# VHH binders against F-box/kelch-repeat protein At4g38940: the designs that were tried, part 7

Target 1, 370 residues: F-box/kelch-repeat protein At4g38940, of Arabidopsis thaliana (Mouse-ear cress) (q9svj9)
Amino acid sequence: MSSPIIIRAPKKQPPEPPCLISLLPEEIVVDIVARVPRCYYPTLSQVSRRFRSLVASPEIYKRRSFFGCTEQCLYIAISKDQTSDIHWFTLCRKPNGQQFSGTTASDHRLVHIPTLPPMPMHGSYVGIGSNIFVMGGFCNWKITSSVSLIDCRTHTAQTLPNMPKAVAFPVTELIDRKIYVIGGSDTLSPMKSPSRIMMVYDTDTEMWQLRARPDWEAGKKWFSSVVIGGKIYMRTYHNSFVCDPNDTSCDRDEVLHSKEWWSACVIDDVLYYYDVRENCLRAYDPKQRAWGVVKGFEGLLPVACKWSKTVSYTGGKLVLFLQKTEKTEIWCAEIAVERREGGEIWGKVEWCNVVLSGNFHIMDCVAVVL

## First folded at step 5 (VHH; framework vhh_7z1x_3)

Design t85 (from c5 with Y110W)
Fold by ESMFold2-Fast, scan of step 5:
Structure t85 (fold): chain B 370 residues (1-370), chain A 124 residues (1-124)
Amino acid sequence: as target 1 above (370 residues)
Amino acid sequence: QVQLVETGGGLVQPGGSLRLSCTASGFTFSDYAMNWVRQAPGKGLEWLSSISGSGSYTSYADSVKGRFTISRDNAKNTLYLQMNSLQPDDTAVYFCARGPDYSSSWYEEWFQHWGQGTQVTVSS
């Protein structure tokens, strides 16, 4: 009874006199645009249809790669109003002192990508190059073995061959171009034991293999993981482990387990996570087997947060997401970390802003190279 | 203590209508998505419909789309399912389920907050 109404956008600009850049051959324009930071691409897309098409083309991203001008871009998987579908957002910055308008003015925002379909909940999300692999999870209250590939250059999705087994809530890591999917559940019933198998996807051969999972802490769920030096560091509710994915044995690390290192990231072989109870960034050096607190930004981040996630970022930095308990606000901060005299780690907050307001829940954050 | 209580089930003729209600207590109702799920005799659980905490977003299984309508009254802590054009295949126990905390990675907290169910029988 109602079809989508396609409303022609009002003409946003009068015809401008011919710009000198419009006289350049296509190859030269591609070379110039490929060297421009991506934060300027929305502005370029408004200059002409030619530029709008160009900044969305795979050719620009191939040229950026050729020139070594790629950037790490963050894609965030978000649930709205705790619905069973995941929607994709990207972290966007406005250049030259411009700000996103709204209740709180800031130069950083999470922006919804409406062209991507909703994705399953609590699956695996892995960034490889300019692509995001979406594997497993649940959709319509059914755990799926489905695999989708999101091309972040075009914001399109395609279906790939299924995993050997359906799984939700796995530990997922990328090592040597192979995706390891470990543990998790093949049922939404809380009474069933977690999966005892490991599934490995080889990104070069595009094939799945089924392997026996190390029988370490049989029957217990594995919640959090990072990769350091080709080994998977994993946290369960009761213990933390260091595992070689090609070995059947895992070593316990009681010092690592002494902190609740949920949603951690790794920079230069050091594990970082944000402690929302103590309002501090903690660092674990596996070579020294010791926890430290990152100094230098005390009191600069929001407090009274119920949730945090850290993601490693370009230039030896991390991005920290925080969700307020008192307000439906998601904060984001970029923190540069460095070692100083005496082995102390110091942090500098480059920026900190509210990036999303409303009843939204961050499920995961994926870094891609564009 | 989370409690969900379904009411409104019963015997109905094919083509008839029923309205199910679910009264919630022990949590902030508006903070959670709510779901209707059914289980027919000898079959597994089938998800039917979800509604966001605000009530602004709804979704439906293809088997009930256009026939069933989910709604909520946050002031009364009550979830509803309006069922129209009922068919014999709609015979099932209907459960009200609090949506999982989708921000939680702890699977044991999922699907623990279901009601007792209400029986719907569609028969001539």
Scores: ipSAE 0.015, ipTM 0.426, lowest interface PAE 6.7, mean pLDDT 80

Design t86 (from c5 with F111M)
Fold by ESMFold2-Fast, scan of step 5:
Structure t86 (fold): chain B 370 residues (1-370), chain A 124 residues (1-124)
Amino acid sequence: as target 1 above (370 residues)
Amino acid sequence: QVQLVETGGGLVQPGGSLRLSCTASGFTFSDYAMNWVRQAPGKGLEWLSSISGSGSYTSYADSVKGRFTISRDNAKNTLYLQMNSLQPDDTAVYFCARGPDYSSSWYEEYMQHWGQGTQVTVSS
């Protein structure tokens, strides 16, 4: 049985008194709203149907771009009750450094987007500008080549031309405006070798190209990847590799492989992942080929967690998601990182709290600019 | 300890039907997707069908689609495969396998736990 993935929130009713701003020319209203942090847009949409339409209009987002007041927003793909589909949530938070609004723990939660339909899980999810590309994966236990484009300004989805091949569990990276979809499987059986093809989507031409995969580790499954300096860093069960997508050769990195760097992110050319066994944030510097532990927040994050996910965030920060072993709670923390004297990396937990409760699981995190 | 026990195999004429059962123990059955896989004589393993933990979602290999039906009874911890219009090429040992925790990105968790198998022979 599927249940709605709705985060219960207090219902706000629209104000009944006349809004003085309704007396202003529309262009001035658009200018004012464009300068308002996006975290207030749900509240503003409760004022009237006109304001609800306005905050979702392309004109508002063009104006935000023109004024240079765009924000990075996180969209999270979540499964419930181990179904074969995902639902989209957004991380509700107030932007740091706003004069009229501070960041508090009570303001942080994952909010379901009910206007978006369930979509395939374990596919490719890529944020480009204000859009999310949803490519491949499986739905109703079938692997698909379908492509959907989510417009995060309106929270609507449209269908695009299919990928050349159906694939689930690929490694997916965005490099130089091209989306590389590598490996994965066209069946749900782990007995099949990963796909030996690479599919490349050129965002400028809007065309797919099917390419032979570079002669990397033949027959190995890839579980995690990041991009550093235009190169793809990949982890399999047995090895970690550094690969140039335009070169057929890959170099092994044994020091990188000495840690189980699943669900990692990159900030300023340094790889970060959270080690749930040792309860620490680890950092890998590829120029020095050395692992370090991020200092400064020991004891500030929940312990006894079964998995973690990290995603890079604007301003030298990362967002960390944690799932407790004994609870149906998803925790989230925002961590600012800085390099100090002697090459030590220090972290500051800006906030940490439960953002979602229930039988929910994070499948992926995507950043867009709005 | 995870245990999966298949029953219901046997000899059947072409065009006939069989119903396979797999009884599960040692885990919360409704939390896991389940799979049917077969191995024909002298051939590799072939995935046939999957069913979600709730039973709401199913998928089938092209070779069996329209002929085989996967189902489950979570109250009885039992997985079923209804096999209709059997052909000589369906002769194989049939295994049930526990699927992954789909909240995991861990691909190697697929079909980690298997039963001992049950023999199906389709012969005139």
Scores: ipSAE 0.012, ipTM 0.355, lowest interface PAE 8.6, mean pLDDT 79

Design t87 (from c5 with E109P)
Fold by ESMFold2-Fast, scan of step 5:
Structure t87 (fold): chain B 370 residues (1-370), chain A 124 residues (1-124)
Amino acid sequence: as target 1 above (370 residues)
Amino acid sequence: QVQLVETGGGLVQPGGSLRLSCTASGFTFSDYAMNWVRQAPGKGLEWLSSISGSGSYTSYADSVKGRFTISRDNAKNTLYLQMNSLQPDDTAVYFCARGPDYSSSWYEPYFQHWGQGTQVTVSS
């Protein structure tokens, strides 16, 4: 049998837009795109091959810098189902989406970057400018001295000269454009005596130096570290240390160690971490040598969580990742923090929602400027 | 209390096959990646294979790739290693090891929970 006849409406003559892409000089298009938030670039790349090439060009990112339109973008290293391979995700968020209504929940989510190769597990990841340095670790349990550079403008990776020594599980921090790689292990066997050798990469000279080790004995437990005032603060299971990169020794800080400050971040020389057992954000002021609890958002975050991770963000903010004990959901919240009268620290939750579902674990979070 | 118990080892001729099993108890088996590690006489530990909690992802050491197959049955809390084309160099004690606990905001990166091991001897 025959189908019914469908009558189509006559062609419309839509109004011509005031600004047609084909009528604009390339320089003007670059200026316009440079002012667009980075989170729209994947969508823009789907419009045409010209735009796909444009949004990945170094010229766009140079223009963003010139106009003062750069933004911090979070890149998250994630293990799926606890595999030995690490995959890169980016946190999709609009700069104005935290303040403006009408943004969908999908605008606050972790997005996989399929063009980047899997990275070694338990290595080091450091953000410098628009790049991520990937150093050491292991892939399929082979410990490596390899160094890779991820260009976050193009989502491409390149190989750099190797570190002097292969290492996994190090403490790694960036101070004055130098990358310090401290401790860790060069063996597959369970950690008996962690390496106390320090390797330093100078980003200006592009050279590695092997330096005398800090005068410390780290246990075989996982480390958490932050930089405050040019000093490296480290937590082992047994001790917390404050180390000056120019000294060979590290001093203990027993007040700092009184809290389990794993996966911490730093805002305005104050250390923050989220305590999943007591459901509170804790702050340590090294000048006062005192712990405090951040006030102002009680009851606004998920409870009964397995783990937490904090990352500092521009404008006195931090990003908090949480995973619930009985759900395979990763939650994310952006929290603005401020110091108020009496020395109290107050927080405001700008947004909070599920950003990734499934058996995933966050290995590291890296901030880059794009 | 975490327990891992390996079975299935024994004496086998070169070119032969064995299937090892590891029964887990005292934790939610599907939440953890599982590993097979061996130690040959007078040698250090050698990692052989890993499988994700879901079973969807596997990886192998070059020395066993194409000969050994890792698998798991989460309903039975059991890990398996199918070993084919065995050679004298495969003679070792084989250990089942639980992957790191990534469920806390810090984790122990090395394997803390191992079975007792099962002896595999490849000899003519």
Scores: ipSAE 0.022, ipTM 0.451, lowest interface PAE 6.6, mean pLDDT 79

Design t88 (from c5 with E108S E109G)
Fold by ESMFold2-Fast, scan of step 5:
Structure t88 (fold): chain B 370 residues (1-370), chain A 124 residues (1-124)
Amino acid sequence: as target 1 above (370 residues)
Amino acid sequence: QVQLVETGGGLVQPGGSLRLSCTASGFTFSDYAMNWVRQAPGKGLEWLSSISGSGSYTSYADSVKGRFTISRDNAKNTLYLQMNSLQPDDTAVYFCARGPDYSSSWYSGYFQHWGQGTQVTVSS
């Protein structure tokens, strides 16, 4: 028998990644992956062994730099069940196709980095370029002088020469490519005063220097600090100070001290912190010496939170972490801030969702460029 | 007002067993990790063991691993340390200590609250 001529619908294009990409030369695959946002790399590592190897390769980060595709990435030091060790997590985006059915639907999540070993808790954690310096803290419940360098391109760690002194709970700030490690404790005793020595690491010379620390109230263990205009702004329990890192003297700022600005960040020379008691984002302008409340997002963030942490990053934005009273939910929000006519600061919540559930505690947040 | 009270210390022979208790008051016990720390005569503080607020996670110093067991009863606000195969080198004052407060917007310090201690003496 004879069959009639049937005009069929055009065939669908063959599926593009991952089936098509397996046929491409390595050079082209590297070029494609380099242009993908870093937050999708954990998902890509699940596609194949080839992709898992590729996203861990230094070559991909050379291509990202070459294409101008580098981005600021957040690495979070987390303790589980209040153990002596921290584990590293990245802030990542979930794949497309998520449903918003339910109270905790999330595009963003914290993803554990299993290739990094557990590291000392309550040390110094400093991001420089694509690397994190991990200095001091508690290791196996002993205070250590150890220094590790995490390469965030490969998620590998290497040992560097030790600090001059073992320390935990220091104030740590990066100014002009120098890491200042100030105060802290060399003992488990709760009654010891903070260290009177400042340790300075010059990242260009790779040398440590011991210096006298700026003059602030001794015996206080609760510290918060930020850098504005090359000066260290710090809060103790009783006072807030503005200190030059090359001077032992500090000036008090009583207006700054009028708010409990714990775990603050800085954007365009303005200090921000989230007040969990009044459920508002507060801003301090050191030039005007005045506190203001950021407007524009009232009622968009979770309430009944125990603590907050803010981290600044590129584009005039901050990331806010909040932990609910139940200790079961860590919320994260990205907030863009803008100064408007009359000096008012306005914020826009770009996203807000639960990023981690369980008995986890954020110890620190570090930004790197990848 | 936070209070921690240790009991159960005493004299025990080498190879013997002893159970320490720590009764907590003035805070929500299940919200905090708890620790056992000791100090031998003329020596510094040595951390021995930690237990999470839920009781699900424990850790031990190498010197006591396999011999000591930490546990808690959140309904009774009580922390325990079961000590087996005791050695003369275990002679020390044993302290109960509350873990750090991770719920504050800034970390308020490590082992800020300690008990008075209970003496353990291991001798023939």
Scores: ipSAE 0.012, ipTM 0.402, lowest interface PAE 8.4, mean pLDDT 79

Design t89 (from c5 with A33G)
Fold by ESMFold2-Fast, scan of step 5:
Structure t89 (fold): chain B 370 residues (1-370), chain A 124 residues (1-124)
Amino acid sequence: as target 1 above (370 residues)
Amino acid sequence: QVQLVETGGGLVQPGGSLRLSCTASGFTFSDYGMNWVRQAPGKGLEWLSSISGSGSYTSYADSVKGRFTISRDNAKNTLYLQMNSLQPDDTAVYFCARGPDYSSSWYEEYFQHWGQGTQVTVSS
């Protein structure tokens, strides 16, 4: 005749569900966020105060490293209208379907980092892990021995103990976690010979050593270098040299010197630079001692440029910066390179866009891992 | 050939004023930033002031800020330094120096394009 009556309260549901991730323990949230590409971090910072704090925390980048989820990020030292200091910019990408303000076709831009102070130009700029070492250089025509460490996780800078000697315009290379600072000038004197002292910073012991430099054509100035196979390849006005910093011997390479390989990068033991006069990417194989031209992207890059800079990038790629002769435009392209049978090198332009406009000049490019 | 020639130095009493001029030739003057630097007796070079190629941006050393004014006349290829409230420690040789061409990766740009200097002496 009668059944028991069960009265259920109507299930009240919120109009919009809360972010489920924000309900998880902090440890799990950090682990999840660490696996998310950095281009989404600005969006995550708008979800909650908790997420805003997390994406700005050094802890998130430590977890990214632990999980092998790190990304190579480019930091660019830029001067404005021939001022005597540099400002730091980073190469930023928007997520798929989003674009930077003022451009309909580009998702890449150089973005100024306002939390970092202006720093000396023509010093040593070295990326190690998530940090940039800024050493020496000059500001307002004073040559400095100061050292700053930029933490790229937080965009903060701190002062470290000075270098043993003030220096500007050195050759600077990182080999086996040691920073070699070679040559340059310690005074504002056009008559002074380059420094005969090499300064070596050991990043593990945090100690400086003064050493005699190899005798690479005494009295000449050095201003371009790369490292291949633990050897420093250097270009001066008159000669190109291949030297071991722990050996007194160095060899001239006249084939290497036959091209003006300024601001070069290295991918898989091959040296690359962009020739703005011939509008081509050139590659030097030190084993073959021969220059080649990279094929496969004819007509895809801007022409009539007055300078170029290359930096190596993950996955067998390089990033190329170009400045137009008649415009205050800095262009950037990402180029994938591959070696084919018979020794031909082929390139593919993944993207190419204007990344900065105005009276700006790139002084250096530094890669960090975040 | 690049040439920079400074004029306008001399003997001046403390509290006095001088205007230095630097006449440039051999390059497109408006394409380069310009600098004033000085060397006091027995001292190294001291940077004083910079001006951009357009003249829109200027910077000054703390020791001269508010007393010295840098300016340029690109039509006359001339750089100026107006020096007011001069002090005995402003006694130095004053040099005009061309800034770098940032399209050039050439270290020597900063050190090779200097004038010969003009002597400023602040004393009674």
Scores: ipSAE 0.021, ipTM 0.466, lowest interface PAE 6.9, mean pLDDT 80

Design t92 (from c5 with S54R)
Fold by ESMFold2-Fast, scan of step 5:
Structure t92 (fold): chain B 370 residues (1-370), chain A 124 residues (1-124)
Amino acid sequence: as target 1 above (370 residues)
Amino acid sequence: QVQLVETGGGLVQPGGSLRLSCTASGFTFSDYAMNWVRQAPGKGLEWLSSISGRGSYTSYADSVKGRFTISRDNAKNTLYLQMNSLQPDDTAVYFCARGPDYSSSWYEEYFQHWGQGTQVTVSS
């Protein structure tokens, strides 16, 4: 968002060719800007009013998609001071060694998006293309069926038709352009059993369907899930399951359950999560049915952390968020992972910095393509 | 060992006022949001009000908004509910409940720590 910009004294000579961009047809300018990485867009907006308008235009994002120049961007749902609402932040990077101002110098920061309204927490947050779907959850201790669509190109939100049922704390997964919302509760009562209803949103038809859920363990609540190979891998307190939402098969995986993988991501069909107790990144290969430890970055990440969250990222990478036990600091690291000769998984920390300070709590992380 | 103890209930005439207190022990009080919940005879649980750990944010059910005020004293580990303009329909057992660490993904943590309750009867 806003960064300090240094206005340099003019060094231009008239014999040097003037900037030709102001003379180019609109279509050519759009083509050029679409190929520029988004981290340079704030700088481009300082060139002219024309460029400021262009970098905020939906046309630029259509052109980026056409040329295959899109980038994965992370949007983070955050609560402050234990409120019942989430606020949206985005992970911002400064290019060429530029840093955000503050008490700690860093190239990366979580930046609040003030144009987006507060939204319900403990609902479903799904990134599809350049959009985020926000579905259900609770606000002011009321469970809602509301659906909002965030357009990440413009940072605007619109209201969509409600879900068939209000729900909070569901398992939510995206499979083949359909959003599966499974389980959860329509009341904040300890006596309520998890819902037996599965709600499916077809993003192509924009229609909701109600279906009976597959036969997962009765009477248990879901706490975390990922998708691998079109199957939902989920962890409850008592068991971990591998389920196909299109049939009734649901198998326990006791090896998978031997680790507390509460916030995991998937890269190339391997499940990753960060173990804050042992200070290591763990990987589960469902083909081998074995846990391994990612090597190569021991001692490079902060220790004494209470919580971790991982998100898969372009190029065989993940982004890891860590919250320190006794500090109000949220750390973020980008880790590249690769499988080496002999089947060992190795990681490289590309960067690791404090990205937000204060009484903030990460509720969810969503990746979009811009 | 988390303990929550409610006091301040009793018999009150319609239109009267009561102040409920909840004394907390066994955890760092200022790290947790706190809630008031009630259960009327023969009815289910009804959430009434919440307050954030530092007291910066409060929320109320529509049935009590404008009549009840939630507050806390973190130095005394005490939560309060000031109830004004009481009606016969406010007759219930009032419970103090520790909110979760809202960063928690565990649904059950929302329901683990409740007090024993204090009876409020609004009747002539």
Scores: ipSAE 0.028, ipTM 0.470, lowest interface PAE 6.9, mean pLDDT 80

Design t93 (from c5 with S50V S59Y)
Fold by ESMFold2-Fast, scan of step 5:
Structure t93 (fold): chain B 370 residues (1-370), chain A 124 residues (1-124)
Amino acid sequence: as target 1 above (370 residues)
Amino acid sequence: QVQLVETGGGLVQPGGSLRLSCTASGFTFSDYAMNWVRQAPGKGLEWLSVISGSGSYTYYADSVKGRFTISRDNAKNTLYLQMNSLQPDDTAVYFCARGPDYSSSWYEEYFQHWGQGTQVTVSS
C-alpha cells in the first residue's frame, strides 16, 4: 500500500460568531459566493456550516456558470516517495492579488486533497467539465481496467463501469467529447506488443467502442502527446507522429522530432514545451513547420532543473512546473504568451514560486472547469 | 553505458535455495525501481518482483509470493533475489531489469535496460 500523505495545515482559528451575512436571503448569498474565486472556497467552508454546504453544492456551480464566473482549475497527480499509486493535489493561486494589498505572503502552492483515495499510476487522467476520469493504470504491479470519476466540486470519487481491456502506459487524448485510449499494455511482460485495438469512450452516450488502431509503430510507453486541430501529435523515443483518428493515418514529422518535446501543451494551435537543458520555452507552429524560442523572460525562471511540465491555461497562458536537480523543490510559473507581427512569440512571467517541497513527483496535470 | 550483470544461478535440487545478485553501473541506482523477470524454456517472459528505489516497497507475482524475497543494497549498487523452496517449474533464465525513474516525470519505457541473465536449473 501507499504511505499516507500528511500536510501540515495552518493553525485553525476558533469559530467566530455569526456575521451579518448570515442575515441575507439565500439567493443573495449564493450570488455573492458564486462570484468569489474558487481558491477561497476552502477558507469560506471554515466560516460556518452554511458556507461549508454551499461551496460544495451543485447550485453554486450552476450559478458560477450562469454569471460567467467559471475558472479553469488544475489538479495534479503526484507520487510521494517511490510508490505505485498517485495522490491528488490542486494548484491554489490568487486570480487578483490586488484585493489583498498590504498582505506579504504568496498563496501559490500545491494543496493535497485528503478526501480522495490513492489511485493507480500510469493510466489515463482526463478532465471533462468539473470531473476527472481516472482509467486503467497499475497499482501494486497489477494492471487494471477500473474507471473512477472524481467530482471536483465535492472532492469525492465514484466507480464507473470498467474499460473493455485493462491497460497501462497508453496515449490518451480528448477529441470532440470522446476519450481515445491508444496502445499501452495489459501486462507487465516487456516483450508483449502493444494492442492493435484502440478504445474510445463517448462521454455523451457513456459507451465504450473498440476501433482499429492507426498503423504506426510505438513503444509500450509514449512519452508525450497533444491534440492540435483534431489530430493527435505523439513523441516516442525514436519518432514524432501526427495521427488523424478519423482516417487512421499517421505521418512522421521530422522537424517536430528535432526537439525533445516532452510534457508539452498547446495554445492557439501552437505546441509549447520547456527545454531544461537550454533554459528556454520552445514553440512549434505546425502551419509554419518550424521551431522558435519564446522571447521576453530571460533570467526570470529557475535554472539547473531536471524536468519540466507545461499545461495550457485560459487567456493565452500556460502553467510551467519545474523541479530543481539539487533540491526537492517543485517550482511553478504562469506565463502569458502572445504572437506578434512578424511571427515572433513573446512571453511574460505573471508569477513564479516554489509550490511544493519534499520527495514529491508530478505524474500528470489535469484541467477542470469550476 | 548502463550495465546490469546477474550472478548466482546454478543447479539446485527441489526444495533448495539460491540467492541471485544483480550489479548495476552507469546510472544512479537508488533513483530506480528494480525488477526480477524470468524466462522458462520455450515460454515467454514472466515478471516476478519489484523493489522501489528506496527499498521501502516490494511487490511479488502470485507464483513466487512467500517463497522469493527481493532486496537491494544501494551502497553497493546491487539487487538481490532470495529464492526458497525451489520447484522444477522455477527452472528459467533470470533477468534483472531497471524500472522507471520515480524521481522524474519523464521516465523511459518500462524495462529498457536488462542484464544478460543467469540460468537457474531445479532438478534432481
Scores: ipSAE 0.012, ipTM 0.414, lowest interface PAE 7.9, mean pLDDT 79

